VH-VL binders against Apolipoprotein N-acyltransferase (lnt). Designs and how they scored, part 6

Target 1, 229 residues: Apolipoprotein N-acyltransferase (lnt), of Prochlorococcus marinus subsp. pastoris (q7v0g7r236to464)
Amino acid sequence: WQTNMPTREKTNFKNQFINDKLISAQKIALSNDAKLLITPEGTLNNNFNLNFKSKIRMLAGGFRNSKNGLRSSLLGYQIGDKTYSSFIDKHRLVPLGEKIPGFLNIFSRGLSAVGGIQPGSDSRFFKWKFTQPLAIAICYEITDGFKIRNAVKSGAELIISAANLDPYPRKLHYQFLSLARVRSIENKKDNIIISNTGPSGLISEEGKIIKLFDPNTEQNDVVNPNFSI

## First folded at step 1 (VH-VL)

Design i10 (framework fv_iluzanebart)
Fold by ESMFold2-Fast, scan of step 1:
Structure i10 (fold): chain C 229 residues (1-229), chain A 123 residues (1-123), chain B 107 residues (1-107)
Amino acid sequence: as target 1 above (229 residues)
Amino acid sequence: EVQLVQSGAEVKKPGESLKISCKGSGYSFTDYWIGWVRQMPGKGLEWMGIIYPGDSDTRYSPSFQGQVTISADKSISTAYLQWSSLKASDTAMYFCARSDYFEDLGSYYFDYWGQGTLVTVSS
Amino acid sequence: EIVMTQSPATLSVSPGERATLSCRASQSVSTNLAWFQQKPGQAPRLLIYGASTRATGIPARFSGSGSGTEFTLTISSLQPEDFAVYYCQQYNEWPYTFGQGTKVDIK
């Protein structure tokens, strides 16, 4: 689901709007026989609960509270859930030694924008009930090839890249897509990319773009990776 | 939906000036290149030039450098192709097309096209 | 500039038959090669980009292959609506250049 939601619309009743959109997205997914619905980074508000029971498995970008503070996460919903039952938290990328300053500097500016988000585990390996394991990259984590490679080495069979690139220049959107392609080639695994305004779609294990959603549009569509649910 | 809508057909005399337009809608106009392509009657396609409306960075094919001016007005999501003095050899169909940029590849493929503007120059 | 050469100039094919169109670049264009279809009185329509990736909405009977200097467009089972002129176009370096076109005609 590429949401194309404007960030300035976070006042008053946002949770009702998100719930309405999720009901619509799940109906479209089910009508197309989809097995999993994925949303971009930061789609759900803090303390968000569905006002309905989920009818499809869902990985939703959002926030969760932990004893160590607020976390930015992909939240896992099973069929029947109103609240997430699984999660993987975004970690802070701290490059050691040689780095690409301009690219990482832009990501670090965005990371600090909301202030209160704490880093999570540096593992990108997500073992979820009733699916094959996943390698998860949230936004700038796509730049850390070593961590994604470790997730694949641990048994991950699909890479999922979720982002919200709205704060960043268009040039960085292309760099994100390019890095996602490199990660697919390095690991010989398909990569599903999903971001608020794009890029979103499916990249093959050979780094080929199988499907791209139109940028700056709301789009619900199915992609068929080489992956078993 | 992404659309490129071009101005209507033109009939002109040699020596006259002309400016034709290409209006984009359904996407962020300033984030995509707009290109202009000429097709002379019964012949193939020729790139004339491209413009990035966000900063008006313009690149011309060597054969068209100095023969035409490409410009864009981002406030109305419109790109232009202009001649100061038309020649009979400018008789052709002119297409506009938009392209996304892949930074690391330096590549532009043109995915959406306007319907074309027929320009006829005769004395 | 990179010169694109297409062959044959005209290809006569019966409906349901396979059509194979060739495109050659005067120097390597990697996989930065697109194929376009143009019907009389219409704008070109993108079929393939990146030498082998089908554009949105393009039927599976269209496939592209090749890299470097040699490229092929294949239409596996030609339909009546497929009779058109086909152009290859390199976008590896500016100026971008088209081939002269291959006309696919009814036998």
Scores: ipSAE 0.000, ipTM 0.387, lowest interface PAE 23.0, mean pLDDT 77

Design i11 (framework fv_iluzanebart)
Fold by ESMFold2-Fast, scan of step 1:
Structure i11 (fold): chain C 229 residues (1-229), chain A 123 residues (1-123), chain B 107 residues (1-107)
Amino acid sequence: as target 1 above (229 residues)
Amino acid sequence: EVQLVQSGAEVKKPGESLKISCKGSGYSFSDYWIGWVRQMPGKGLEWMGIIYPGDSYTRYSPSFQGQVTISADKSISTAYLQWSSLKASDTAMYFCARGGYSGYDFEDAFDIWGQGTLVTVSS
Amino acid sequence: EIVMTQSPATLSVSPGERATLSCRASQSVSSYLAWFQQKPGQAPRLLIYDASTRATGIPARFSGSGSGTEFTLTISSLQPEDFAVYYCQQYHDWPLTFGQGTKVDIK
C-alpha cells in the first residue's frame, strides 16, 4: 500500500479516514491473495485503533506509548486484531552531542513534527508469527547498513523499508531509493519499499528495480519478492 | 425484523447449472458481509466463502475456489451462490449468514442466518 | 488451515444439570472464537463470540471461556430447548473453520 494521505487533518476525521482507507486496502490485498499488507511510516495517528478486525496480517507505520515516552514504530496486526499485537520501534534518531550532516537533519525533520519521540531497540530484526523473519528500516534507518546487516545475519530473509517522505525534497526521494538498492545488493536480499509520496516497489538482491509505483498516487499492487525460509 | 430469506429447495441432475439466492431485509444490506456455509447430510458446517455487497469483493475458502461463484446485487439486497455444473457430491443444505458491519465494526461473527436451501443432485 | 476439534462427540445430560463442551484449536486463535447452536431442521444460531461475549438475546445460563487453543462452552442448568448440536468456529485466520460439533442429548 502507497498513498498520498495528508497528515494535517483533524484527529477525529483523520482516524475515520485512515480506517476507511485500511478497509479498502485490505479488501484489495485479499482479492489478490496477498499475505501481508504494509503501510508507509506515520500512516496511523498516536493512540490509533482499528474500527474493524484486521482480515490480513499488516505492518502499519504509527506510534506507540511506552512508560518512557512516545515511540515511532511499525505496528504489527495479526488477523483478528483491532489493536497492534507486535511492534518494532524506530531506533535511529539524531544522536545528541554530535555534528549532524545536513542530509541527516532532513531525514529527521518529519519525526520532530511529533514531539516527545523516544528511541527504541537498535535491533532491526523482526520475527513475526507465520511470516519469514524480516529486516526493518524505518525512514532514516536505511542509512545504517550495519544494523540491517545484523538483522540479515540473525535470519531475516527480506528487507522492508518504510518511510514518509512528504517533508523531503524530490532529490532525497531518489537518494532513499539508491540506499535501498545498496542494502539489497550488500545483503543479497530483496527489498520492499513503501513510502507515502516517494518511490515504492520491489528491488532485487542484485539491486535491480523490479517494480516501481508512480509517486503521488494511491497504489494497491501486489509485489512478489524472491525469498524462502 | 432483521432477516435473511433463502430460495426454495432444488432437485437437479448432475451437469445442470443452479443459482440460489439469499435476500436480506430490515438492515442496510450493502454494509454487511454475507457468507455461505455448506452442510452435507448428517455432517457439520463448512465455510464456502464471503462477499461484501457494497463493492462485490469476494473471498473463497480454498476447497471451494473454482467450484462455485458467489455474487450479489445490492439494488435488490440479494446475494447468490451459483454452480455451472452440479455433481452428486454437491447434495447438501446451503446457508447464508450476515457478518461484520464493515463501515464501523468489522466483526467476523455471523449473527443472522438464512433458513437454508436444500439442494439435491441425483440421477 | 486451523483445525478445530470438539469433544465429546456426544454428551448425555439430564435436564437441570450442567453441561461443559470443549473446543481445541490446532494453533492459537487468541479470543477469536464463536459458539453456535443448531437444532434439527434449523439454521445455526450464534450463542457466544469473542470466546466469552454472549450474543444478543442469549440466556445467561450460556457462558464461554478460554483463549489461545483451549475453549469451553458451559450451560449451567440445561433446559429442554437446549438439546441440540453445538459448533465452535474460529475467525482468527483464513480460511474460517468450524469444529465437527458436539451433540447434547437427553440422558
Scores: ipSAE 0.000, ipTM 0.425, lowest interface PAE 15.6, mean pLDDT 74

Design i12 (framework fv_iluzanebart)
Fold by ESMFold2-Fast, scan of step 1:
Structure i12 (fold): chain C 229 residues (1-229), chain A 124 residues (1-124), chain B 107 residues (1-107)
Amino acid sequence: as target 1 above (229 residues)
Amino acid sequence: EVQLVQSGAEVKKPGESLKISCKGSGYSFTSYWIGWVRQMPGKGLEWMGIIYPGDSDTRYSPSFQGQVTISADKSISTAYLQWSSLKASDTAMYFCARESFDDWLQEGYYMDVWGQGTLVTVSS
Amino acid sequence: EIVMTQSPATLSVSPGERATLSCRASQSVRSNLAWFQQKPGQAPRLLIYGASTRATGIPARFSGSGSGTEFTLTISSLQPEDFAVYYCQQYNNYPLTFGQGTKVDIK
């Protein structure tokens, strides 16, 4: 028989590790004059709180509890926050009532194993104080062209795609980037792709990959959406 | 440009109350800690305490705990240092400084922008 | 509290020469150490933070090194405007503490 560390000790270790990584990420972001730090989907564990006051605006992939169950979300931290003050929940879970293209069905296999996560609002529009309006896609939500278009029609100026592509083959990572390019072209908006262990980068409104980060290098991605290039 | 502008020099008698100010401009006032530093005539620098104007969270040096009160009014981007009853030993130059994060786990912050100082003289 | 000790108390150097200032912490402060310059009648000015990172606008002749308990500030070619008092400060532990200062004056 094998026994694991008690749940509390395991959680404390992970919370400390995540806090240390976020401190490093925020220091790097601030040294580069960044105005926003975005992390991949699922970066934070459930019931996570910062052990420090955020010094930069941050959108962190994580989980939140609601009265209707656990939600997978991008959690918004404003400067001064120790706990998130805004959020946008993942809308598209599997199985869904409609067909998904065959190559995208692989994403549904991982999600079907996660019990307790409930779908959120289908709105992909996010307006946060001191931040320009955003269209948010979490994982394969980037395949939902109609909902992303609706967010852009509501005034979104930038598309954010946050994903956890860790369990998927590298080939699928590049198929995901191809979809992100299509969304940028369709909406004439830049798209920031943030993923753990997979590719991360910036895609222009013309669908051009401006910058693509090395998928073999573990890193926290830094974005400055208020930087006029 | 980022600036901290402090109130003018004060001449007081022992037992009097005093409140001096430090006004920030050119940055998000509620996003940075403001620290206070004392420098007695001909002596070095002593850290007194710090406030986060966004929620008025304060930390004091043990040497200054109970001796002074640090506060802030975020509506006018101003931090304050206050004495209820001044002593001759409070005669010093008082500086405010904006503190940028460098160590979240230890509450360690470096002072990057300083006010010009407020000279407080307490004599009978 | 962490005690910061600077040496020497006074350093007399000629313009164009190298000045080396030392700062010791009574316990490890990792790299959370800053250096400040103060001229008579003026507020302190940040030179170095994180033990070795120059603040914006600080000339390249200023450099910092060290970690843990032993730190050094070096001015590689002293200019007339560099004659001042220099303070080290740890920001690793609450309360924040300063060294007593090193006065750099003209020989």
Scores: ipSAE 0.000, ipTM 0.407, lowest interface PAE 17.2, mean pLDDT 75

Design i13 (framework fv_iluzanebart)
Fold by ESMFold2-Fast, scan of step 1:
Structure i13 (fold): chain C 229 residues (1-229), chain A 125 residues (1-125), chain B 107 residues (1-107)
Amino acid sequence: as target 1 above (229 residues)
Amino acid sequence: EVQLVQSGAEVKKPGESLKISCKGSGYSFTTYWIGWVRQMPGKGLEWMGIIYPGDSDTRYSPSFQGQVTISADKSISTAYLQWSSLKASDTAMYFCARDLSYDEFGEVYYGMDVWGQGTLVTVSS
Amino acid sequence: EIVMTQSPATLSVSPGERATLSCRASQSVSYNLAWFQQKPGQAPRLLIYGASTRATGIPARFSGSGSGTEFTLTISSLQPEDFAVYYCQQYNYWPLTFGQGTKVDIK
C-alpha cells in the first residue's frame, strides 16, 4: 500500500484516519488474494492500535516504545491481531572515518533531525512464522550492502525496502530506486519497495523494474515476487 | 460510551423531501460502516443500504436503489438518509446501525452491534 | 437476493422451558449468519454472529448453531425478559437480508 500521506502532514493525522485507510487497504488486498500487506516507513503513529482484528498478515511501518526510547520499525501483524506481535527496528549506520557521500548525507540529516528515535539491532534478517525469511531495509539501510548480504546469507529469500522519502529531493528518490536495484542484483533476490509517495514496486533479481507505482498517488496493488534459495 | 443518536420523529406530506440523521459518538466513526434498516408498522426488518464514512463507499439494496440517498459527513460523525419525494408507503421506523463486519469475503468481527434508537417517519395527507 | 425463511412464525413457551428457532437460507451463506432480538418499542439487539459466536454481554442461555442453509437459535431456559421477536440475517451476499421474524410469546 502506497499511502500518499506526506510527512509534513503526518502529525495531523489521527489514529482513526489511519485505521480507516488500513481497513480499506486490507479489503483491497484480500479481494486480490494477497498474502501479505506492506506499508511504508512511519505509516502508524506512536501508540497506534487497530480498531479491528487484522484480516491479513501485515508489515506496517510505524513507531514502538522500548525501555530505551522510541523506535522506528516495521511492525508485524498476524491474522487476528489488534496489536503487533513481531517487529524489526531501524538501525542507524554511522560509517567509521569515512566522509558521507552527498545522498547518504541527506539520509543522515533526516535521521538526525528527529529526536527520541533510538537505533535498533543491526541485523536485517527477519524470520516470521508462516512466511519466507526476509531481508529488511528501512530507508537508507539499502546503502548497507554488507548487512543486506548477511541477511541473505542467513536465509532471506526476498528483500523488502520500506521508506518515507517525501522529505527528500526527487533526485534522492531516483537514487533510492537505483540502490534497491543494485541490492537485488548482488544478492540475486527480488526486492519489494514500499514508499509513502514513491517509488514503490517490484524489482527482479536481475535488477529489472517489474512493476512501478505512480508517484504521489494513493495506490493499493499486488506484486508477485519470485523466491529463490 | 459508544452510541448512535438519530434525529427526531417526522410528519410529512406526500411529495415533500426529507433528510434524517444518525450521529455517532464514542468510537472512530470513519472505521465502521453505517447501515440503514426500515421497519414498516407491524412488519419485520428490511435492509436498505450501507455507507463507509471514510471514503463514502455506498451500497444499496435493489429495492431502495433510486428511492433514497445515503450519505455521511465525517467531519461531524453523522450519516444521513434522504428522500427527494416522500410517498405514503415510506411510513416506517428507520434505524441506523454501525457494522464493521461485512465485506465480500464474509469476514465478520462485530455485525450490527450498536443501533440508533430509530426515527419514526409518518407520511400522510 | 437471498431469501431467509424463519419458522415457526410464533412460538409459545413457558418461562424456564427451552425455545428453538429455525432459519433457512435459499442458498448457502456459509457461517455468515446473525441473530437479533427486538422488544416492542426498542431497536434490535445483536445476539449471535458467525452462526454460533455470542455477542458481548449476551447470556450463555443463548446459543446458535448451523452452517450453509440451516441455522438454529436456542434459548436453553427462557426468562421473562426473553419474550421478543427474533430475526436471522445473512451477510454472505449483497444485499444483506433478514428473515421475517419469529415471535416468542408467553404460554
Scores: ipSAE 0.000, ipTM 0.394, lowest interface PAE 21.3, mean pLDDT 75

Design i2 (framework fv_iluzanebart)
Fold by ESMFold2-Fast, scan of step 1:
Structure i2 (fold): chain C 229 residues (1-229), chain A 124 residues (1-124), chain B 107 residues (1-107)
Amino acid sequence: as target 1 above (229 residues)
Amino acid sequence: EVQLVQSGAEVKKPGESLKISCKGSGYSFTDYWIGWVRQMPGKGLEWMGIIYPGDSDTRYSPSFQGQVTISADKSISTAYLQWSSLKASDTAMYFCARLEYDFWSGYSDAFDIWGQGTLVTVSS
Amino acid sequence: EIVMTQSPATLSVSPGERATLSCRASQSVSSYLAWFQQKPGQAPRLLIYGASTRATGIPARFSGSGSGTEFTLTISSLQPEDFAVYYCQQYDNWPYTFGQGTKVDIK
């Protein structure tokens, strides 16, 4: 689900709005026999709960509170869940004091600007019941080829790249897409990309764009990745 | 210099119509919601409704649905609260307030900037 | 609609003392809770949002805590200017709702 919601949204009764949109997105997914619904980074508010029982497996970008502070995450919902039952937290890529290119500096500054978000585990391997093992990249984690490769070596059959790129210049949106393609080629795995304003779609194991959603539109669409044996 | 300035106090008779205003300045008016709050004499605060001036999306609290009309004119950065026929029970202080939300931070700002209030007195 | 209940209705404290105000929601509002201060003849002033985040310019003596249905506003060392009515407000679900207020009064 490409949400097309601006970074500075106008209201926090958004929980009701998000629930309405998720019901709509799940209905569309079910009508197309989709097995998994994926949302962009940061789609759900902190402490979000569904007003309904999930009808489809869902990976939703959102936040979770932990003993070590607020975490930016992909939250896993099983069929029947009202709250997430699994998660993978965003991890910090840039070592303290390391000089990095301006592109990576902008993404690092984004984390600082948001404030209060704590880094999670550095593993990008997500083994979730009733799905294939996944390699997960949340936003700038797509730049860490070593960690994504390790997830694939651990058995991940599909790469999922979830982002919110709205605060960044459009040239960085293109760079995100290019890096996602490189990750697919390096690992011989399809990559599902989902971002709030784009790019979103499916990239093949050869780096070919199979499907690309219309940018800056709300779009619910189905992609059918090929899983390597 | 971000502020909301409300229209002056009103004294009205039951059955009269009234439209009070809330003018925003110092910020992008169409990027924030405007909410209206009623405070009856000696009582607490009650949300009446909110409007997004950019597209006039309006939400009313159930107890105020059909009792008042909330509108906005984005060309002059002004929101309005209107009664077609006032009742004595409408006697109250009315506040407007701006709502900010940052969808991606996981925490949102609440109503952070408030107007000074408009006192409406409805008596025979 | 979600009903917000504040206690006590009136809290009498001396300057320099700690004040603790409670707010209870009839159902979970997660962390979508704000605290406002209102002095006679004035508009409400935002103190805390997200249950625990101080608004810009609010002194460190004000702190908020809680999640779900139980929330607390603490004023660690009351100043003369802090004697006012305090309201909690949930903004998790529409309609947004306020508590009835707690008046912090001089003992």
Scores: ipSAE 0.000, ipTM 0.415, lowest interface PAE 18.8, mean pLDDT 76

Design i3 (framework fv_iluzanebart)
Fold by ESMFold2-Fast, scan of step 1:
Structure i3 (fold): chain C 229 residues (1-229), chain A 124 residues (1-124), chain B 107 residues (1-107)
Amino acid sequence: as target 1 above (229 residues)
Amino acid sequence: EVQLVQSGAEVKKPGESLKISCKGSGYSFTSYWIGWVRQMPGKGLEWMGIIYPDDSDTRYSPSFQGQVTISADKSISTAYLQWSSLKASDTAMYFCARHEGYSSSWYEDYFDYWGQGTLVTVSS
Amino acid sequence: EIVMTQSPATLSVSPGERATLSCRASQSVSSNLAWFQQKPGQAPRLLIYGASTRATGIPARFSGSGSGTEFTLTISSLQPEDFAVYYCQQYDDWPLTFGQGTKVDIK
């Protein structure tokens, strides 16, 4: 689900809205026989719980509190869950105050606007119930080819790239898509991209764009990677 | 030495509330997850849930979510398991155990040290 | 959920003999398998994790082997203190699940 939602807001009204959208997205996914629902980075508010039991396996972008502070994560929901039962935290943050390549400098500015986010484990390998192992890249982690390659060497069969690129110029959206294609080619693995306003879609193991969602629209759609869930 | 010491046996009636404890010593209590495991009379072990004491990050197995509350007080190195209203089916031995932490998934780790158990009997 | 099945339910052996306990998973758990020993009235004690790694302080007579769906715990020369119930537990998938146990009894 490409959500096309504004940068996160912390209200009870937003939580009800997100719950209603998740119910709708799950209904669409189930009617199309999808096995997994994936949302962009930052879709869920901090301390979010479903007001229903999940009817499909879901990887949702969100936040969690940890011993070292707030983490940006992909949160794993099993069928029957009201709260997430697994997670993988964003590990790579760019230090502010250093000379940073132009596009990374812009990413750092956007990350600072969210505030309070702490890095997690540097492993991009995610083994999850009823799926083959996954390599996970959250936002600019797609620039770290070595970490993604390590996840594939550990057995990951599919790359998932989740982002919220809404704060960034359109040229960086293009660069994100190009990097995702390079990751697919160098690892010989399909890549599912999901972003708030785009790009979202499926890239093949040879770097071909199989499907691309319309940018700046809410879209629930199904993609079939070369991978069994 | 690492040690987990649990509170004593309890005898309760259906509908009563109960809170049992697990006190850790000999290690950094705030650095390890504490899990709770149920063993019904004559049956095997069932995973209930886990808590990280430093920030009280708490996770429940699906079958126990909403049925019990897990909490911790890091100032006294103690974790708790609580029922608001006991049922006869809650009669069991309850163990706490130290879980070293998480890989990238909760279920990819094991329990290394266990408490002695708290027997809870619920009968009318 | 992954179902863990142990066999036999009861194993009768004499002191000094070898005991071999089996554990089967309903689907692959890789090497994410632990073995526990439980004596009557006591808490479980970790023996083996990662299918084959002995926990600290566990005697060398205990060994684990296997991967995927078939696992074995072997006690090479059974001592009187080894008569207990043994449980296997997978930690590959949520929720964590235990086998029903194998009772090792004196012949």
Scores: ipSAE 0.000, ipTM 0.377, lowest interface PAE 21.6, mean pLDDT 76

Design i4 (framework fv_iluzanebart)
Fold by ESMFold2-Fast, scan of step 1:
Structure i4 (fold): chain C 229 residues (1-229), chain A 126 residues (1-126), chain B 107 residues (1-107)
Amino acid sequence: as target 1 above (229 residues)
Amino acid sequence: EVQLVQSGAEVKKPGESLKISCKGSGYTFTSYWIGWVRQMPGKGLEWMGIIYPGDSETRYSPSFQGQVTISADKSISTAYLQWSSLKASDTAMYFCARQDLTYYYGSGSEYYFDYWGQGTLVTVSS
Amino acid sequence: EIVMTQSPATLSVSPGERATLSCRASQSVSSDLAWFQQKPGQAPRLLIYGASTRATGIPARFSGSGSGTEFTLTISSLQPEDFAVYYCQQYNNWPPTFGQGTKVDIK
């Protein structure tokens, strides 16, 4: 699901809107026999709860509160869940006030805008019950080839890259796509990329763009990645 | 093809227990609510309650709360309607039906049913 | 609970003629209204949901209209297989409630 949503809206209105859109997205996914629905980074607001029981497995970008503060995460919903039952937290937090190289400087400004986000586990390996193991990159984590490679070595069969690139220049959007392609080539694994306004689509293990969604449009569509045995 | 297949007709005496079944096939059983509807001889349809098989959450119509128990076994895609002690007034046709996607616990719910079982006739007499 | 009242109780229509069935809610149910057909000895069959949306496989001769408290089911050219009892059902408030039914007899 490429959401094409503004990042600044009142929480109550946005939560109602997101619930309505998720119901529509799940109906479309089920109509097309999809097995998994994936949303971009930051799709769900703080303290978001579904108004319905999930009808499909869903991997949703959002935020969660932990004992150590607010975390940016990819939240796992099993069929029947109203609240997430699994998660993987964004690992790398760029320290405020540090002198940061070019593109990482832009990512640092994004973290400052949200505020209070704590780093999670450094593992990018995500294993859900009855699903293929995944290598997860949330936004700038795609730049860390070592950690993605380690997730693949641990058994990940697919790379998922979730982002919200709205605050960033178009140049960075293209650089993100290029990095996602490099990760696919390096690891010989398909990569599903999901972003709020794009780029979104499927990249093959050879770095070929198999499908790309139209930028700046809301789009629900099915992609069929190749899982290696 | 979506199908709901119910257990066969039952003849019971007052005070006896009974459990009837509804087996779903051709869809993901844990993704849809299953409802139970009573139709007394020569009368219309009455909502009894619903169950979500994915977590066994149930919701009963007020007039049936405490009168029956609805349950499900997701490992065999089967929902159940059960009485601990039957009464002659329980004589009726009982239908199970599948509900499409709905909101959980509130407004915006679509409690209409798209597929129905064939019905189970329950007769309670001495 | 919301009370659904259907009229008429019985309707006799010749084949090929138009049949119009009414359903009234005791309070507004928005467009959260479904119509079901039940033939003797059979389970109910969904015809219309959302007051006006035809269910999959339902012939074009069936149409629904209305919102709020007043609803209508129309069969534009009644066929012999349309002999049945028709029920309306609201799903705006829990518990969902059915009307008492309208029996359609083909003359």
Scores: ipSAE 0.000, ipTM 0.413, lowest interface PAE 17.5, mean pLDDT 73

